VHH binders against Putative ubiquitin thioesterase otu1 (otu1). Designs and how they scored, part 1

Scores and structures below are computed, not measured.

Target 1, 329 residues: Putative ubiquitin thioesterase otu1 (otu1), of Schizosaccharomyces pombe (o13974)
Amino acid sequence: MSSLRLRLKYENQSAVETVEANATVGSFLDLVAAKFSLPRNSIALKFGFPPQDIPLVNSDVPLSTLVSSGQQILVLKNAATSFSTNEPAKPPIPNAATKPTFPPQTEISNPPAVSHQSKNTSQDPPYVSTPIGDIALRVMPDDNSCLFRALSKPLGFSPYELREIVANQVLSNPDIYSTAILGKPSIEYASWIRKETSWGGYIELSILSSHFGVEICSVDVKTGRVDSYNPQPATGQRTYIVYSGIHYDLAALAAVLWDTDVDVVLFDASDVTITPYVQQLASLLKNMHYYTDTASFSIRCTICGTGLVGEKDATAHALATGHTQFGEY
Unless a header shows other numbers, all headers, positions and changes below count from the first letter of the chain; antibody chains are not in Kabat numbers.
F, E and O stand for the ipSAE by ESMFold2-Fast, ESMFold2 and OpenDDE, each averaged over both directions (binder to target, target to binder). V2 = 0.75 x the mean of E and O + 0.25 x the DockQ between their complexes.
Where letters were taken out, [cut] stands.
The coordinates of atoms that the task and the answers printed are left out; those that the model quotes come from them. Centres of patches stay.

## First folded at step 4 (VHH)

Design g02 (from d09 with P109L; framework vhh_sonelokimab_d1)
Fold by ESMFold2-Fast, scan of step 4:
Structure g02 (fold): chain B 329 residues (1-329), chain A 123 residues (1-123)
Amino acid sequence: as target 1 above (329 residues)
Amino acid sequence: DVQLVESGGGLVQPGGSLRLSCAASGFIFSSYAVGWFRQAPGKEREFIGAISYSGGSTYYAVSEKGRFTISRDNSKNTLYLQMNSLRPEDTAVYYCAKESGIYRTLGSLFDYWGQGTLVTVSS
C-alpha cells in the first residue's frame, strides 16, 4: 500500500481522505484543520481500538507509522469554555452530549463498544458506530443470488463464477456431496446451483470458505449467533455476512456510508475485537425486525401455489422443483 | 412515526381504469417491501399484491393477476396500484401496507396500514 485511505469523523460530519504514505502528522493535521474549518491548536486526533491519541508534538513523524489504510480517525475539538462577558444571553443548549475521551487501556482486549447509532438519514444504510469506525449493512439485491452477491466483493469473483466454483467442487467430491447430503444427485445439484435462480446456503458457505482459504462468519440477526466457516483460514482473512433467515447481506467497515467503493470487507481472522461489533449491528437489525422467523411461517410457492411451512419445507420444495420464489400463504 | 397516505380513489364505471398512490414517510421506504390490500363492505381484508424493496420482484393474488399492476418509485417514497378493467366487485376501501421487517424476501408480515381510499365501481 503506497497511500493511506482514511475516514475522518468530526461530530456529525464524515469525510474520506487519501494521503501519501510519506505524509507527516503535521501535514495531516493541516489537512484536517482545513477540511473541518478548525483552528490547528484546537484539534485532537484519535485512532484504533481502543482509541489512542495521535501525538501532535513531533509534526515530522510519518503518519504511516501510527495508522493503517482503512482506519477511522476521530477528530475532537478542544473548546475554550470561558465566557468573561457579563451578558444575560441564554446559556447554550447542547444539541448532543460530547462522548468522554477514552484513556489508553492496559487490557489487550476491551468489551464491545456500549454505544451504537440508529439510522439518522433516509439514505444511510443501517450501521453502528464503533471505536474502529462504522460497521454498516451492505444490502444485496432481493434475488436468489444474494449469498453469491454478498461474497462477490470479499472473494473477488462474480456471482456466476462463485456458482461455477461450487458446482465444480460438488462434482469433484461425490463422496462428501452425496445424494443424501444434497437432496439430489451431485450432477443434478451442480447444474441446479449454476442457475441464478438457485439459493446458496450451508453447502456453498462451506465450499467457498475452504476453496478461498477465507473464514466466513455468518451472523444471524434473530439470534445474534455467529457461524464460522473455515475458522483457521489459510489466508488469515475473515469476512462477515449477515443472515436474516432467508437473505444474506454483507457487513462492511464503511469509510463513507453512501460509498461502497471505500468499504473494508476483509479483516484479520486473528482479531477478536471485530465480531462483537458485527453482533451489535445484528442487534440493531433485530430491533428493526430485520429477520424472518423461518421455523413456523406459512408461505406459498408463487410458481406452483404449493403451501409450505418454514424454511425447511421451502428448501425441500426448491431442491425438488427448482422453484425459489415464495410469498405469504 | 410511520405514515402511509393513500390517494386516487373515486367513482369509476365498470370497465374503467384507476391509479392509486400511497405516499410513505417515517421509515426508509427503499428498504421495505410494501403492498396493497382491500376490504369490501361486509368482507374480510383481502391481499392484492406486494412489491419487494428494490422493485425487482412482485407477487399478486391469483384472482387479481393481469388486471392490477403494482409499482414503486423509491426516489419519491411512493407506491402505486394500476387498476384496469374494473368490475363492481372491485368496490372496496384500498389500503397500502408496510412490511414489518427490512429487506425481507419470504413470509412477510405487514405491520402498518394507511387509512385507505374508497374505490366505487358502479354505473
Scores: ipSAE 0.000, ipTM 0.188, lowest interface PAE 13.6, mean pLDDT 75

Design k01 (from a02 with S106R; framework vhh_7pa5_2)
Fold by ESMFold2-Fast, scan of step 4:
Structure k01 (fold): chain B 329 residues (1-329), chain A 124 residues (1-124)
Amino acid sequence: as target 1 above (329 residues)
Amino acid sequence: QVQLVESGGGMVQPGGSLRLSCAASGFTFSSYWMSWVRRAPGKGPEWVSTINSGGGSTSYADSVKGRFTISRDNAKNTLYLQMNSLKPEDTALYYCARGLTYRIGREYDSFDYWGQGTQVTVSS
């Protein structure tokens, strides 16, 4: 996108501004300061829900990496320490997306059929040849633990151990992982995510990236969008996972396409050359239709058997009936 | 262009009532699910209630069930929260928020727009 349309709100004042997609945090702060006649050093900016601070210390950061077009930006005065604080422990909001307050219990008994269901290890994985070597898709088993399986190698823990780490972080930080963020009370969420039948998502990506001090970049096959979790990692390391609508896989620099033991799956987070290569892989996968369109796929309620189409119908059904468990149709 | 403006907050004694309003503009209000969320001093945000686009389906947090009622007037582009039998623990900044969406089993979309909030104080 070539520009961002943002709504700015300061006390009783509001304004809609269009900013170039390549505009920096610093240039945006200058615009806000001029628009509301405020000293730059007295301004704090928040976006999304729950409200997240926009870090103002790194003025050269592209604004498009922090906010999306159409979002509302809250402008506050006299909160210097708040806006200088990075919020890595809070769920990241690449698109101002925070877990809905409606408690999600959605579980698909069997994931909808995806084009990659057949995993044949005798064939080469999908890959792209780059100046640094082959960036390959490492396909995870098509089960309810694929997020945890994709992160097992980069983080050095089994899927079961990663679920326990998530549950323990939720329970030990109730001020961060509240009902509004989780969609249900923390005790219930911790119990739910411990089950091997529970799917991981952005909450788990946020928690694990923060806990391990690693940046996790999720690359969406359908859109090519890169969502960064913990972009200032304490370890200075980054890993890439590939999201295909309902499934997570791992991207690896493969020394040998058929031997996962020699994969490089952790990269220097300051290395700007890797992400475009993973996006090339995502483009290849999109051309192969390696993704599930959750807006239009067919599902059924496992409680009452009602046939539904896509996320909108599923959400409406859940709010109307309280049924949040879905299976393939 | 999307604007949400909350009003109706104030000071009230325990057992009292308040009615919050949220005036929406800049979008087709009747096409969106709407929610109320609150943040008490020193605590994280807490979801309070959600209403569907047509007004026929509502959901409430256990802490407010039986006491609060969410409603909407699509002809006036306005969302309401009727708060009865108020308790000191209901003291919070109350936010009007647009939409709730979740991805099936994996990810969730949050509110894309919300207001600046209106303060509700329930004191002895």
Scores: ipSAE 0.006, ipTM 0.196, lowest interface PAE 10.1, mean pLDDT 76

Design k07 (from a04 with H100L; framework vhh_7pa5_2)
Fold by ESMFold2-Fast, scan of step 4:
Structure k07 (fold): chain B 329 residues (1-329), chain A 125 residues (1-125)
Amino acid sequence: as target 1 above (329 residues)
Amino acid sequence: QVQLVESGGGMVQPGGSLRLSCAASGFTFSTYDMSWVRRAPGKGPEWVSTISSGGSYTSYADSVKGRFTISRDNAKNTLYLQMNSLKPEDTALYYCARALSPYGSLRYTGDFDYWGQGTQVTVSS
């Protein structure tokens, strides 16, 4: 029926996995251990932002009670749990500590009110504090519409409406959007981009920024690069999206970190102070490994459904089949 | 300011060879996939070849596969296209193009934000 689609991050490796809604924490931990070739008892799992631990002692708990579809799961190799491994490979050190001076209750006596999950049902998004306020990452669902979802609020149209605008611009300007530029005839491209399974990319950013007379700045998490579409916008307005390898999110000036309704997502294009703050957010995200390494990312062909790992597999598939339409796995 | 400047075009007889160069400036060249795209007289643009940002992966149009080789020198911010066994149908203006998506650029010409001015290649007897 329903399933959870989760992005897994381990060091420089990333993968998208789909698990059944009734999958347990224990079965998920087994999947992660197999995927990254890690000992099961050396793994720590974190989710959300700021990252929170998934309690691994509750192996029978349904994963869906802890995480939602589209979330990123950070996979960490925990050296401290190596003392609990079944491998006898490393003997105890000669000067083993007998007992600590400070018992656990003096060091880890967290305030009960703050530690209760039911009192904080929302997590703060990634953000940087600036003189003008908090610049926060507004995360889009991990689906093939993430570009259109990120632009929905700034442009004032639904993702479906944005797809229709792109399709109509392609059909109205076949001299500009030729088969060579689009990779397929404009009639086929228009039909393809209307589908919710079709990724938006550079062509869509170029069309939408021009059509709406706004500048769209895409900030790349991995490289720190800022790509500007329509740098002299007719409206004098600019918006920022955050690119993490194959996914797009929105950057917002957040009056309240947990309330998107009061976000400022359109800025004066002549204001030179904002872009460095969004780059600071991107740097924070890079330090958290919130980006996809394209050499090892899991994707699928949207035509034949074949699962593929990394850029090399995607290229080989495209050359063998002629299929050049990929989505998240 | 972003600039792409092509060179190395010219006139050559069928069966001959040419090496095209593209000098990139105003951006971090080593972070972008790069492509060659051509436009024949009276025709629209046609994708020729793409190379990944690190140079490890390449892709070619079927019409040039086995004859053309794309390469790059990230230390010199330069893209190259080695063209061997040239045919009259290879006559075109050749453009250097910057690509923004590794997945969108695979056998696509639709993932480019900047194009150079082009360099003319004429293959005639």
Scores: ipSAE 0.000, ipTM 0.263, lowest interface PAE 13.2, mean pLDDT 75

Design k08 (from a04 with H100Y G110I; framework vhh_7pa5_2)
Fold by ESMFold2-Fast, scan of step 4:
Structure k08 (fold): chain B 329 residues (1-329), chain A 125 residues (1-125)
Amino acid sequence: as target 1 above (329 residues)
Amino acid sequence: QVQLVESGGGMVQPGGSLRLSCAASGFTFSTYDMSWVRRAPGKGPEWVSTISSGGSYTSYADSVKGRFTISRDNAKNTLYLQMNSLKPEDTALYYCARAYSPYGSLRYTIDFDYWGQGTQVTVSS
């Protein structure tokens, strides 16, 4: 045999290496250590299915007796060859743990049924009086279409039409909306999101804000934090949705509190005065306990290992990094 | 030293039930997501189910959804798979696997660094 062509994989890195057939386990370990800048004594090597250890004790053994050309070699930083393991400890997580593939906002399964501590059914919506007028909460029906219902008026399309637009964008741009981003193949995702029972979240906010050239600002009731989707919108327009942990509503500048037909729901994205007023509305809603507390669960990004607390941190991380895979912290 | 030992496999008729167990040792079990992966005769590996480190989140392959339930007991360092309404298509060697971060920043595939020896499940009449 003249040589072995092996694919090396370490975390987010991969490399194809050609190694002489007479290369020893020890010389190969030296190559791997140099390639990935790892201490030689911290490396474990695995191959095949199920993954099996390459014995490193026998450094003079020819590598060709253990592996074949074309195999993938999994490179691990193995603290078993050191006196301590540096593996992060994960604390217990409450019931609000996130899915491995999505932040909670893009959850495709029903969350635990947790109601807001306070729901009011009065004639007047919650609102705050500001120098520019009354900023009112326009409550959406508590169903799986609440995101699409909240965006219907600002974007000018029915919830059904918005679902169809999302599905078509997914199918038309598979290089942008890949299986890795969606959590399932694009054809399957498009079919799923068309259903009235499918929640909208981060993916839909990203798609719709980009498609319409509008900034969508999601204001969190619990914290007052603003998450911006498409912060430099081509249309120069911005809309505000109000996020209460599991539900989306619309913030509107209301000329008449009981008449939604005269609402202003699109604002100039360059206007810096509006966002603080919507945050005042969020503060009012927080004092009314109009939210489900998802802020206390401990999670981590499975891609970069960053520790995160609650759905808000997961969303902010996904917006900043593009990482949408989370597990328990 | 990491060790995963599966048990609970066997022969069962279609519509029957089995409960698989995996005893873990040599690592802090409570800090790892855990998975079940199976390999049917003549096929490649198929991911079956994953459970988060604290047990609060679970996910399943579409082929087993509603029939299988993954669970764990961190005090006993044990992973379980309750298999109900078994079908001939469920015939496979079932592996307990320790999950780790996937390769590539946008890949949804859960990858595994340690596997057990597997336990055989045969569904036939």
Scores: ipSAE 0.000, ipTM 0.201, lowest interface PAE 17.0, mean pLDDT 74

Design m01 (from d10 with H31D R107D; framework vhh_sonelokimab_d1)
Fold by ESMFold2-Fast, scan of step 4:
Structure m01 (fold): chain B 329 residues (1-329), chain A 125 residues (1-125)
Amino acid sequence: as target 1 above (329 residues)
Amino acid sequence: DVQLVESGGGLVQPGGSLRLSCAASGFTFSDYGVGWFRQAPGKEREFIGAISGGGSSTYYAVSEKGRFTISRDNSKNTLYLQMNSLRPEDTAVYYCAADFGTSYEWDSPTAYDYWGQGTLVTVSS
């Protein structure tokens, strides 16, 4: 095979190009820049489904090792801070309208005070003791705003205000936050994300980390993996959120385990000692089974939308609810 | 050289079930998301469901949630649509389509690059 035939797509423009199989990522980037009259340093390239980044730092790598003939290449014009240069973040949880989580949850405008009233003042959150102090898990209410709730204290805005900031950034920067990136037109996305029922994910993490000039590190309880958003933050500050499969919480350096008012939730982004401590907290949480393996869901209750692992869970659900209709998750 | 070939269509009575297949060739099937669309007489093409290359993620049209199940077998380069509790309004030509990864618009026909010729499903007594 001596050549690759690729479809290039930039906004509403489409072009078919044939390149030699030995063409490098760098030479291909030159071709794309010339074809669409774009500065080389403003270009991002994606391929596959869902779209995945072509690493541009590997400019000497043969393009044929990354893409196959007949593929489409999505060409994006980006600002330096619109997305992290690190690997794409873990996919967000689908919203409750089309893919319900277990058990079905409804976002309420006035969160119940009942669970807060039941808290024992002597009860400690999960934490790990470190040379710098106690790194504690600050649990967010279990609703569709949990990402925005986790970021409220570090960023200094209410969940509602954070949703408005995301919506306004989407509407103000259509060249960066295109329909291709958002999955729907920017006006529809802005309206959708303003709703309390809409789940936040990697798009929101990318927007908020860029807007506030803060690095956001999402630590996965199940794997211990750290996904960094805006790794070179303008403020020099970093915050940590803890992802447990369907939920986001906040990691804090707690001066007093029972008093959140004295928490330190913003850290020096150049400090390499803190991330391993948050990963130790994630390991503790994993040992406590504080995570949901959404990748293990294979079936869904078609009546209430509950995610289920297999036949045993389906049977238990049917016995508990009377629901006997199931589909793929 | 990319081909998608649907099969399994036919006449079925209301309340019945039918499984459609789509055989893919000419590309690395497991690398790409694929979906099902239908077009009823006098209507625009309507999204039914889509599945990621690895099969771990599915997305369905709200109106068909729970009655239709999309699946794939990458070892056979085949996409499936299981249709249950069929109604006369499900009568349409059903198309499979491949999205080579240029958009997150799972439910837009314009996001898909390659299409099969379609298979007719008639729901009638």
Scores: ipSAE 0.000, ipTM 0.176, lowest interface PAE 16.5, mean pLDDT 75

